Miniprotein binders against b1l550. Designs and how they scored, part 146

Target 1, 279 residues: b1l550
Amino acid sequence: MRLPEELLERARDIHSEAPSHRIKLDRVGSFGLKVPVEFKGFLLLAEADVWVSLPEGRRGVDLSRQVEAIYELSNPPKDPFSLCREAAISLLEKLNYADSSGVSIRFDAPLQDGESLKYYGVEISSIASDEIINKIRVEILGMTACPCTAELIRAYKSSEIAATHTQRSLGILEVSTKAEHPDPDKLASIIERAMSSPLRTYTKRPDEGGLVIRSLSNARLAEDVVREMIHLFLEEFGHLPEDTHILAAVRSMESVHMHDIYAERSFSLDEIRKEISSH
Below, E stands for the ipSAE of ESMFold2; O stands for the ipSAE of OpenDDE; V2 stands for 0.75 times the mean of E and O plus 0.25 times the DockQ between their complexes.

## First folded at step 15 (miniprotein)

Design la7 (at its last look DockQ between E and O 0.92; V2 from the best seeds 0.00; counts 0 for: pae E 1.9 > 1.5)
Fold by ESMFold2, look of step 16:
Structure la7 (fold): chain B 279 residues (1-279), chain A 83 residues (1-83)
Amino acid sequence: as target 1 above (279 residues)
Amino acid sequence: SWKKVRIKFTFDPEEREEVLEFLKRLARELREKYGLTHLVYQENGKIRIFVKGDPEAVDKFIEEVLKELEERGVKYTVEVEEI
């Protein structure tokens, strides 16, 4: 049913009124939108959130204009980084009362795995106010092998059998920067290389044996996985602005415990360089 | 009443980062002075400034930005679009 257009002249414009309580809001928007994106040759259905700031003198945000802004830019589908940045700029341009805007886009990124595919999680955002701040979070599973148990088994009864518990571990890199978003494939690669071994979608028995042997030969504590992630990140992305902020973390689903372990370090590039140079 | 303007600058690549930081600082100062909303960013190898607010204040913002760039003496081209 479409209501008569004449009602617009009689009805109050609730959104443009002053609120009863004049309180500024930092983020008001539409969350959980489905948008198509094109990522490295794949057409993906991503999830997006869009928002703007709302001044204390305005009762409501113009939500339909927010939704229009991102959907106008998503047809035809384009790469998610361009969509994210352009939508954030468009929101700030379209909504006169806003002094800041933001967009986040989440998707599963396909990754070649031999003759098959695997995936990793990506969330990007762009915040526009006086300048643009870009953030990317990458999450990918790998395999870790415990070096402590490996050493105990090696020592036990002079055993030559290499053994330890192995488990899936979730590696996380999150980067906030004034520069363009780092390539998510490179972030995923850093995480996988920091693990004892990458995971495969499937393996045949000889390849599976090789994967396990690699993990045992590269046994690492969760703490050292995080340290290796940081080392590799600095090699690849040390050129980013000095105030770039990074979080590196691992959550290991320890196969011999009822619970997971977690290790994390956050830092800015200038802070970590000072720390390393003092040793 | 609102005026919204997009300004697009092209500078020599070797000067771009220095000029970008200068424009960020200048735009923040002018935003506070005139009560505007602005955004400074890079796109397609160009520095872009978006500004919105009171029409007279927006005009003063643009005038002062161009004046400061000319006094700085860097070579540039500019495109101004009212949206």
Scores: ipSAE 0.587, ipTM 0.884, lowest interface PAE 1.9, mean pLDDT 90
Fold by ESMFold2-Fast, scan of step 15:
Structure la7 (fold): chain B 279 residues (1-279), chain A 83 residues (1-83)
Amino acid sequence: as target 1 above (279 residues)
Amino acid sequence: SWKKVRIKFTFDPEEREEVLEFLKRLARELREKYGLTHLVYQENGKIRIFVKGDPEAVDKFIEEVLKELEERGVKYTVEVEEI
């Protein structure tokens, strides 16, 4: 059932009315939309949030117009970078009162892993204000091995074979930039290379033994992993604008503790270059 | 009462980055001066400016942008589309 259009002529325009309190809102929109995206040859179901700013003198946002805009741009499915950028621009253009807009799209990205696939988390955003700011967050699991316990066991047993506890660790790289989004596969690669070893979707016994030996031979603290991630990031993406902001973090799910270990560093490219160049 | 305009600039590649930074600064100044909303971005090697607000304010924004580019002596082509 559709209500007759003539009812719109009699109804108050609630959204255009003055609010009860003259307070600006930073983000008002439609959150948790399901949207298909094309990513590196895969058709994936993604989750999208779309929003605009709302001025202090306006009661509400035209949500239906936001939803129409992103669905029009997502059919046929396109890559999530173009979708984020185009939808953010479209929202700013279509909603007269908005002085900023934004779009975030989240999905699990496939990554080739021998003859199989593994998956890592991706969140891509574009925010349009006076410029476009692009943000990407990548999360992928890897393995770490404790160097402290390895050293104690070596001293105790006089063994050439390192023995220590290993655990799954979550590596995180988040980049906010006025340039185009970094390639998430490259960010995932940086995280995995910083770890003691990557994880696999499946392993046969010889391959599993190899991963364990690699991890034990490359024992790293969470702090070591974060520093290595930053080093590798600068090698690959040091060309980005100097006001690019990065978060590098590791959460290690310690197998010998009831708690996790967490290490992080936030920095701008300008800040880190000055820090490294001083020493 | 709203006016919305898309402006597309083509500059020589050797001048593009310098002009982009100039346009970003100028557009921010004009936004404050005239009470406008604007967005400066790049697409397919072109510099794009979207501007919206009161019609007279939008017209003044466009006039001042073009005037400043002429004063800099920059070679460009421009397309202006009202939405």
Scores: ipSAE 0.697, ipTM 0.912, lowest interface PAE 1.3, mean pLDDT 88
Fold by OpenDDE base, look of step 16:
Structure la7 (fold): chain B 279 residues (1-279), chain A 83 residues (1-83)
Amino acid sequence: as target 1 above (279 residues)
Amino acid sequence: SWKKVRIKFTFDPEEREEVLEFLKRLARELREKYGLTHLVYQENGKIRIFVKGDPEAVDKFIEEVLKELEERGVKYTVEVEEI
């Protein structure tokens, strides 16, 4: 049932009224929207959040306009990076009272694994204020083998390849930059290469054995993984602006403990370059 | 009343980065001076400025941006669109 449009003439615009408390809000918007995106030839249904700032003198945000803004840009489906940036700009343009806007888009990115698919998690964000800040977070699972247990077992049993516990580990790279979003496939590759071995969706017996042997031969602490991620990141993305901020992290779901091991480093490109040059 | 304007600049690629940083700083100063909202960004090799607010303030903002660029001797093409 649709109410007659004539009723709008009689109704107060609640959103434009002065609030009872004159306080600015940083983010007001719609969270958990579903929007189609095109990524690497796949049409995906992504989750999106859209928001704007609200000045102290305005009671509420016109939420319908926010939703319209992103859906207008999502038809036809486009790459999520362009959608994110364009939607953030559009929000700032459409909502007169907003001095800042933001968009976040989340989806699982397909990654080819032989004849099957694996995936990594992606969250893309763009914030428009004075400037545009682009953020990307990539999460992908890998496998780690513990070097400590391997060394202990080696000490007791003189074997060339010491047995050790292995576990799934989640690697995380988050990049915030005034430049364009970094390539998520490259970020995922960095994380996988920093692990003892990648995961496989489908393994035959020889493949599985080889994967484990590789892991054992490349045993790494969670701390090692993070340091390797940073190293590889600098090699691939050292050309980004110096004020680019990076979070490198790993969460190891340790197979011998009930809890996870976590390690991280947050840094700017300027900061980390100074640190490395001092050694 | 609200006025919204998109400004699109084309600069020499060799000067674009320096000009971008200059425009970011200038635009920030001007928005504070005139009580405006603005956005400076680069897209497809062009620098874009979005500005919105009081019509007279927006016009002054645009005039000052163009004046400062002229004083610096920067060569550019500009497209101004009211939206």
Scores: ipSAE 0.713, ipTM 0.912, lowest interface PAE 0.7, mean pLDDT 92
ESMFold2 (binder alone), look of step 16: mean pLDDT 80; pTM 0.754

Design la70
Fold by ESMFold2-Fast, scan of step 15:
Structure la70 (fold): chain B 279 residues (1-279), chain A 83 residues (1-83)
Amino acid sequence: as target 1 above (279 residues)
Amino acid sequence: SWKKVRIKFTFDPEEREEVLEFLKRLARELREKYGLTTMVYQENGKIRIFVKGDPEAVDKFIEEVLKELEERGVKYTVEVEEI
């Protein structure tokens, strides 16, 4: 049953009232919205969060305006980068009291893998305040092979290619920048190239053998993978603004242990260049 | 009551980056001075400034931004839209 609209004339405007405590809130919004996006020729159902700041003197935000804004911009579906940026700008423009806004969109990105597809995780954000900050996080699984055990087995058997344990490792690149979002396919490529080998969706026996041999011939510590990811990132994206912030990380799901190995480095482009030049 | 304004600037490409950094700093200064919400960003090679708040404060913001650009002798075109 729909209530009579004349009740709106008599009802208190709760959101515009003074709050019980005069405390500013940084992020208030609608989280877990499902929105269609177009990504490189694919229609995907993505998950979106939208938010604005709430000043100390206002009790609540207009949540219906937030939802309307992103859905208006998502029809027809568009690329998630444009949607993210345009929705963040729109929220700041439409909600008078807000001094910042933001949008995050998450999805699994398809990646061509020979005749099949594989997937990697993507989270894209745009935060509008005195400037627009764009953030992207890419996560993709690859394979690592332990060089320590490889060396021990090679000494034992005097073999050119030593046996060692292999495991799935999750590579992570996160970039925050005032420039446009980096291409996630390029970030995923950097991660995979830093690994001992990429993973495949399916393989025939000869291809599977080749992948294993590639991994064994290119054994890498988690620490090696992070350093290589940073090196490759600087080659591809060194042109970004100096205050661009990067997180490079690897979580290796060690097949011989009940625990994982983790390595990470956070840095700004300015910071890392000074560090490299000082050595 | 609130006033909301979009300002679109076109500058010579050769000095665009320097002017962008200047406008970002100026907007942050004026935002604090007048209690405004401002957003400075670039789109399609143009510099955009969005400003909202008290009408008199918004007008002062626009006046001071244009005055500073004139004093710098920078060549530009500007479009101002109230939304």
Scores: ipSAE 0.633, ipTM 0.886, lowest interface PAE 1.6, mean pLDDT 88

Design la71
Fold by ESMFold2-Fast, scan of step 15:
Structure la71 (fold): chain B 279 residues (1-279), chain A 83 residues (1-83)
Amino acid sequence: as target 1 above (279 residues)
Amino acid sequence: SWKKVRIKFTFDPEEREEVLEFLKRLARELREKYGLTTIVYQENGKIRIFVKGDPEAVDKFIEEVLKELEERGVKYTVEVEEI
């Protein structure tokens, strides 16, 4: 049904009215939008959130303008990094009253896995408030093997390769920077290299045996994985601005417990560099 | 009634970092002075500024930014696009 345009001349402009309470809101937006993106030669369906600030004197945000901003830029599909930055600025152009904006885009990124593909989680955002802050979060599963149980079993029965429990562990790297987003494939690689071994989409029995032996020979605590991730991150991305903030974390889904183990460290490049040099 | 402008600056790479910090500081000062929304950022080796607000305030912002760059003797090229 299409209502007559004449009604628009008489209808109240609700969102331009004064609110019941003069309170500023930090983020008002459209969340869970489906948008196509082009990522490293793949056409992927991503999920996007877009938002703006709302001043204390305005009742509501024009949500149709927010959807317009991101959809105009997503057809044809483009890389999610450019889409985030361009959409954040577009939101400020289309919504006069807004003094800040943000866009986040989430998708599963393909990663080469032998002759097949596996997937890791990516969330990127651009937040425009005086400057643009670019954030990226990468999550990928790997395998860890417990060194404590390995040593106990080795003490119980002499063995060159000690038995121990292995489990899936989720590695997390999050970077906030005023520079361009880091390459997520490189972040995923850092996480996998820090683990006892990577996980595979497909293995035959001999290859599976090899992965298990690799993980047992490279047993690591969640704490070890976090430290290694930070070390590898600094080798690859130590050139980023000194005020770049990083979160490195591991959640180990312990096979011998009904609960998970979690380890994390947040830092700026300036902070971590001074910490390392003081030892 | 609102004026919206995208400004793109190209600076000598050896001066870019120093000029970026200067422009960030200046833009923050002017946004408070004139009641503007400003975003200063880098993209593809260029310094970009988005500014919006009252037309007269936006024009004063642009004039003062360019004046300060000239007074500093900085070499640049600039593209100004009204939206």
Scores: ipSAE 0.581, ipTM 0.868, lowest interface PAE 1.9, mean pLDDT 88

Design la72
Fold by ESMFold2-Fast, scan of step 15:
Structure la72 (fold): chain B 279 residues (1-279), chain A 83 residues (1-83)
Amino acid sequence: as target 1 above (279 residues)
Amino acid sequence: SWKKVRIKFTFDPEEREEVLEFLKRLARELREKYGLTTFVYQENGKIRIFVKGDPEAVDKFIEEVLKELEERGVKYTVEVEEI
C-alpha cells in the first residue's frame, strides 16, 4: 500500500530536525546493499555500503537519496572502481550538509586457475572529503609449511625434503592511496607468490603431490610471508605516492594447534623505505 | 540555498602533477577561508574541483582559483558547470 503523497506536505521532516544531542557522526548510511558490477568481463553480485558525515545540528541523513545515488550509477553495471568513486562523489554532491562521503564494495573476484576458476576476496572503497582516498583490500588463501617442524624432522630422519605440517593461510594486502586503486589481481599474485604454495580449485593426484612438495620445499613462517609480501609489493607498487598506506598480514590456520597464528605490519611507503635504507 | 559547481581543467601533461598539488593546497586554504566543501580529483586526464556552499562564497572561490592560475602563468582550458 502506498500512502497519498499529499501527506508528505503535513509530515514533519524528521531528518532535518535538531538532534537530542549536538554530536557529529562520522559515518551514517545504507549498509549491505546488493549491486551488480562488471569486473574483468564478469557480471557479479556485489555488496555495497554507502555513507556520509552528519553534522551536529542535523538529526538524520537522507537514506533514500543515498540508495538512489548508487543504483542510478549501477545501471547498467559498471566496474566496481568507477562505481565506488562516482558514487562517493555523487553522495557528497547531492547531500548539502555532508562534508565527507564514502562507498565500499565487496565481492569475490574470479581468478584463472588452470582450466578452472578460483576466487579471492576484494573490498574497494572511495572516500571523498577535501580529496579522494581510494582503498583496496585483497584476501586470498594459500598454503604454508612450518620450517621449525621441518628442521626437527630432518634432524630425526635426514632427508632432502623433511616432513612438516602444512595449513591454509589467509594473506591480506590493504592499500590506501590518493592514486587510483591498485589492480587486485596483482595484489592477489603478490600474496600467492609470498606463500609456500598457492591453493587450487581442484587437483589430480600427481598435481596434488607436486603442490605439497613445492610447499614443503618452500617452508615459511607467517612472519616470513608478511616480509616477502612487503618486498614484492614494493617491487610492483613502489611508484605510488609516498603517503600511501599499506597493511600486509597473514593469518595461518595452524593444523597442529586449536588456534591461528597472525602476523601483520602497517606502514607508509615513506616510512618503509627509510627503514629498509637504514640497513 | 546552496550553490554547487564542478570546475574541469585541462593542463599540459608535463605540468599537470605540479598544478594538481598547487590546486589541492589552494582549495584547502579557500575552503577554510569561505566555509566551503571542496574536493579536488583527477578523471580522464583532467583535474576536477567540486565546490559547494553559499553562492557568494562559491563565486569568490572560483574567481580566486582562476586569478591564482593566471598569476602563475599556467596554460589551461577550463569548463565551469553548475549542478
Scores: ipSAE 0.242, ipTM 0.706, lowest interface PAE 4.0, mean pLDDT 86

Design la73 (at its last look DockQ between E and O 0.97; V2 from the best seeds 0.00; counts 0 for: pae E 1.6 > 1.5)
Fold by ESMFold2-Fast, scan of step 15:
Structure la73 (fold): chain B 279 residues (1-279), chain A 83 residues (1-83)
Amino acid sequence: as target 1 above (279 residues)
Amino acid sequence: SWKKVRIKFTFDPEEREEVLEFLKRLARELREKYGLTTLIYQENGKIRIFVKGDPEAVDKFIEEVLKELEERGVKYTVEVEEI
């Protein structure tokens, strides 16, 4: 059933009314939209959030115009980087009262893993205000092995083969930049190389043994992994603008504890270069 | 009333980075001075500025941006579109 359009002549324009309190809101929008995207040859179902700022004197946002903005740009499906950027710009243009807009798109990214695929988490954002800020967050699981327990076991029983606990660890790299989004596959690679070993979707018995030996031979604290991620990031992406902000983090799901270990560092490229050069 | 304008600049690739930084600073100063919403970004080798707000303020913004570029002696082409 469709209500008569002439009712619009009698209905109040709620969104344009003054609010109960004159308070600006930073982000108002449609969250959890399903959107198809094309990513490196794959057609994926992504989840999108779209938002704009709302001034202190306006009661509400026109949500239908937000949805129109992203859906017009998503058919046919395009890469999520272009979709984020174009939709954020479109939102700022379409909604007169907004002084900023943003779009975030989340999906599981396929990554070639020998003869199979594995998946890692990607969240891509573009925020339009005075400039466009592009943000990307990559999360991928790897394996860590505890060097402290390894050292104790070596001292106690063996000098050559150290037993220690291993666990899944979640590596996180988040980048905010005025340049283009970094390639998420490269960010995922940095995380995996910083770990004791990567994880696999499928392993044959000899390959599984190899991963375990690799982890034991490359035991790393969560703190070690974060430092290595930062080092590798600077080698690959040190060319980004100096005001680029990075979060590097590891959450180690400790197999010998009921709780996790967490280590992180946030920094700008300008900040970290000065810190490294002072040593 | 609202006025919304897209400005598209084409600059010599050799000087584009310097001009972009200049335009970013200028746009930031003028948006604050005139109470405007502005967005500056690059696309397909061109510098784009979107500006919206009060019509008189938008017109002054455009006038001052073009004046500053002329004073710098920068070679450019420009397309201005009201939306």
Scores: ipSAE 0.685, ipTM 0.904, lowest interface PAE 1.3, mean pLDDT 88
Fold by OpenDDE base, look of step 16:
Structure la73 (fold): chain B 279 residues (1-279), chain A 83 residues (1-83)
Amino acid sequence: as target 1 above (279 residues)
Amino acid sequence: SWKKVRIKFTFDPEEREEVLEFLKRLARELREKYGLTTLIYQENGKIRIFVKGDPEAVDKFIEEVLKELEERGVKYTVEVEEI
C-alpha cells in the first residue's frame, strides 16, 4: 500500500529539522546494498556502502537519494571502479548539505585457475571531499612453508628437502591514492608471488606434489612474505604519487599453533623510498 | 538557496600537473573564505571542479579562479555547467 502523495504536504520534513544536539556526523548512509557490477566479463552482485557527511544543523540524511544515486549509475552494470568513483561524486552533487561523500564496493574477484576458478577478495572505495581518494584492498590466500622448522629437521635428519609445516596464509595489499585504483589482478599476483606457493582450486596428484615441493624449496616467514610484497609492489607500482599510502600484511594460519601469525607494514611511497635509499 | 556548478578545464598537458596543484590550493582557500563545498579531480585529461553553496559565493569562486588563471598566463579552455 502506498500513501497518497497529498499527505506529504501535511507532514514535517524530519530530516531537515534542527537536531537536539548540534553535532556534525562524518558518515551517514546505507550499508549492505547489493549492486550489479561488470568485472572481467563477469556480472557480479557486489555489496556496496554509500554515505555522506551530515552538518551539525541538520537532523538526518535523505537516505533514499543515496540509494537512488548508486542505482542509477549501476544500470546498466559497469566496472566497479568507475561505479565507485562516479557514485561518490554523484552523492556529493545531489546532497546539498554534504561536504563529503564515500562509496565502498566489495566482491570476490574471479581468477582463472586452469579449467577452474579461484578468487580473491576486493574492496574498492572512493571518498570525495576536497579531492577524490581512491582505495583498494585485495586479499588472496596462498601457502607458506616455515623455514625455521625446515632448518631444525634438516639438522636432525640431513635431508635435501627438509619437511616442514605448511599453512594457508592470507596476503593483504591496501592502497590509498589520489590516482586511479591500481589493477586488482596485479595486486593479487604480487601477493601470490610473495608466498611460498599459490593455492590451486583443482589439483591432480602430480600437480599437488609439485606445489608442495615448490613451497618447501621456497620456505618463507610471514615477515618474508610482507617484505617480498613490498618489494614487488615497488617494482610494479612505483610510479604512483609519492603520497600514496600502502598497507602490506599477512595473516598466516599456522598449522602447528591454535593462533595466527600476523605481520604488517604501513607506509607512504615517499617514506619507503627514503628508507630503502638509506641502506 | 543552493547553486551547483561543474567546471571543466582543458590545459596543456605539460602544464596540467602544476596547474592542478595550484587549483587545489586556490580552491581550498576560496572554499574556506566563502563557506563552499568544492571537489577537484582529473578525468580524461581534463581538470574538473565541482562547487556548491550560496549563489553569490559560487559566482565569486568562479570569478576568482578564472582571474587567477589569467594572471598566471595559463592557457586553457573552460566549460561551465550549472546543475
Scores: ipSAE 0.746, ipTM 0.921, lowest interface PAE 0.6, mean pLDDT 92
Fold by ESMFold2, look of step 16:
Order: C-alpha cells, then structure tokens, then sequence
Structure la73 (fold): chain B 279 residues (1-279), chain A 83 residues (1-83)
C-alpha cells in the first residue's frame, strides 16, 4: 500500500524542525546495510554503515537519502574501496546540512590457499569532512608456537626434536591514513608472515608435517609477533604519510591457558621511526 | 539558499603535493571565514574541491581560491561545476 502524496501537504516535516535540545550530533545514519561489492574478481555481500553529522539546529536526518546514496553507487557492484570513498563524498554532497560524512564497509575477503580458499576479515572506512581519512582493519588467523616451552624442552635433554604448544592467534592491523587504503591482501600477508605459520583450510599429511615444522622453527611470543608485524609493515608501507596511524595487535588463544593473551601497539609512522632510530 | 560546487584542478605532477598542502590550508581558512563546508582530495591525478553553503559565500570562496593560485604563479587548469 502506498499512501497518498497529498498527505505531505498536511503532515509536519519533523526532520527539518529544530530540536528541543540544540545539540550537534557527530554520527547519525543507517547501520548494517547489505551491499554487493566486487573484490578481486569475487562478488561478495558486504555490510555497510553510512552516516553524516547533524547540526544542533536540525531535528533529524533524511535517512532515506543516505540509504539511496550508497545503493545508487552499489549497482552494478564495484570494488569496496571506490564504493566506500564515493559514497562518503556523495553523502556530504547530498545532505546540505551535514559538515561531515562517513561510510564503513565490512566483508570476508577470500584468499587463495593452494587448491582451496580461506578468508580474512576486512573493514574499511572513509570519512569526509575537510579531507578524506581512510581507515582499514584486517584480521586474520595464524598459528603461533610458544618459544618458552620450546626452550625448556630443548634444555631438558638437549633434544634435536623441537616441541612446544601451538595455538591459533588472531592478528590485527589497522591503518588510518590520508592516502588510499593499503591493499588488504598485503596487510593479511604481513600478519601471516609475522606468525609462526599460516593456517590452511586443509592439508595432506606431508604438507601438515611441513606446516608444523615451520611453526616450531619460527616460535614467537605474542609480543614478538606484534613487533614483527610492525617491522614488515614499515618495509611494505613506509612510504605512507608520516601522520599515518597504525594499530598492530595479536590475540592468542593459548592452548595451555584458560584465557587469551593480548598484545598491541599503536603509533604514527613519524613516532615509530624516531623510536627505532634511537637504538 | 544552498549552492554546491565541484572544482577540479590539474597541476604539474612535480608541484601537485606542495599545491595540495597550500590549498588545504587556504580552504580551512576560507571555510571558517565564510561558514562553508569544504572537502579537498586527490582523484585520478587531479585535485578536487567540493564546497557548499550560502551562494554568495561560495562565490567568494571560489574567487579567493583562484586569486591566491594566480598570485602564487602556479600553472593550472580548472573546471568548475555547480551541482
């Protein structure tokens, strides 16, 4: 049922009124929208949040215009980075009263894994105000092997057989920059290389053995996984603007504990370089 | 009572980064002066500025930006689109 258009002449325009309490809001929008995206040849169903600022003198946001803006740009599907940035710009253009806008897009990114696929988590954002700030968060699971237990076992019998506990660890890289979003596959690769070993969707016995040997040969503390992420990030992305902000973190589901281990470091490129160059 | 304009500048690549920083500062000064909303970014090797607000204020913004670029002596191409 569609209501008669004539009602618009009789109804109050609630959104354009002044509110009882004249307070500016930073983010007013529609969250949890489902949008199609094209990523590296895959058609994916992503989740999107869209928002704008709302000035103290306006009671409500034209929410339908926000939703319209991103859906107009999502058909036909296109890469999520272009969609994110273009939608943020479009929101600022379409909603006259807003002085800032933002879009977040989340999806599971497929990643080749030999003859199969695995995935990692991606969330990108673009915030438009006086400039565009682009943010990307990548999360991928890997394997860590504890070096403390490995050393105790080595010392016990001077055994040439390495042994220690291994576990899944979730690696996290989050980058906020005025430059274009870093390639999520490269961020995922950095996280996997920082760990003791990548995870595989499946392995045959010889490959599984190799995976375990690799993890034992590359035992790392959670703290050192984070340090290695930072080292590898600087090698790959040191060209980004100096005020680029990074968070590197790992959450390790330690197989010998009833709880997780967590380590993180946040920094700008400028500050981490000064720290490293002082040694 | 709203005017919305897209401005697209093309500069020589070797000057682009320095000019971008200049335009960012200028846009911040002018948007506060005139009560405007502005957005500046790069796309496809071009610098783009979106500005919206009171029609007379938008016109003054555009005029002053072009004047400052001329005074700086930078070679450029410009396209202005009202939306």
Amino acid sequence: as target 1 above (279 residues)
Amino acid sequence: SWKKVRIKFTFDPEEREEVLEFLKRLARELREKYGLTTLIYQENGKIRIFVKGDPEAVDKFIEEVLKELEERGVKYTVEVEEI
Scores: ipSAE 0.651, ipTM 0.899, lowest interface PAE 1.6, mean pLDDT 91
ESMFold2 (binder alone), look of step 16: mean pLDDT 85; pTM 0.824

Design la74
Fold by ESMFold2-Fast, scan of step 15:
Structure la74 (fold): chain B 279 residues (1-279), chain A 83 residues (1-83)
Amino acid sequence: as target 1 above (279 residues)
Amino acid sequence: SWKKVRIKFTFDPEEREEVLEFLKRLARELREKYGLTTLAYQENGKIRIFVKGDPEAVDKFIEEVLKELEERGVKYTVEVEEI
């Protein structure tokens, strides 16, 4: 049932009114929108958040205009990087009172895995203020093997390759930059190469045995994985602007404990180069 | 009410990065001076500036940006679109 437009003549414009308290809000918007995206030949259902800043003198945001802005750009589907950037710009242009805007899009990205596919998590965003800042977060599971228990069992059995516990570990790389979004497949590759071994969607027993042996032969602490991720990141993406900010982290779901182990490091390219050059 | 303008600059590729940093700095200064919202970025080899706010302030912003570029003596073309 559609109400008569004549009611608009009598209704207050609540959003344009002064608020009870003159406080600026940093992000006000529509969160959890479903949008289709085209990613590397795949049509995926993604989830999007869109927002703008709200000045201290205005009570509310026109949420309908935010939804219209992203839906105008998302149908037909396009790549999520262009969608983030274009929607953030569109929001800043369409909403007069906003001095900043942003868009985040998250989805599970397919990655070729032998004859099958596996999936990793991607969240990308673009924030428009005086310039555009692009952010990407990639999360992918891998395997780690404990070097401490390996050493104890090696000593006990005098074996060169010792048995040890293995577990799934979640690797995380997050990049915030004024340049274009890094390729998420390359970020996922960096994480997997830093692990004891990657995980597979499907393996036959000989392949599974090989994966386990690779992991045992390459036992790594969560701390080792984070340092290796940073090293590999600098080799691949050291060309990004010096004020590019990175978070590298690993959460190891320890198979012998009731709790997880976590290691992280955040840094700018400028900071990490100065640190490395000091040693 | 509000005036909104898109400005698109084409520069020699050799000078583009230096001019982009100059324009970003200038836009930040003028944004604060005139109480405007501005966005400066690069797209497809062109430098883009979006500006919105009070019409008189927007006009002064555009005038000062073009004046500063002319004083630098850099070759460029410009397209100005009111939204």
Scores: ipSAE 0.654, ipTM 0.897, lowest interface PAE 1.5, mean pLDDT 88

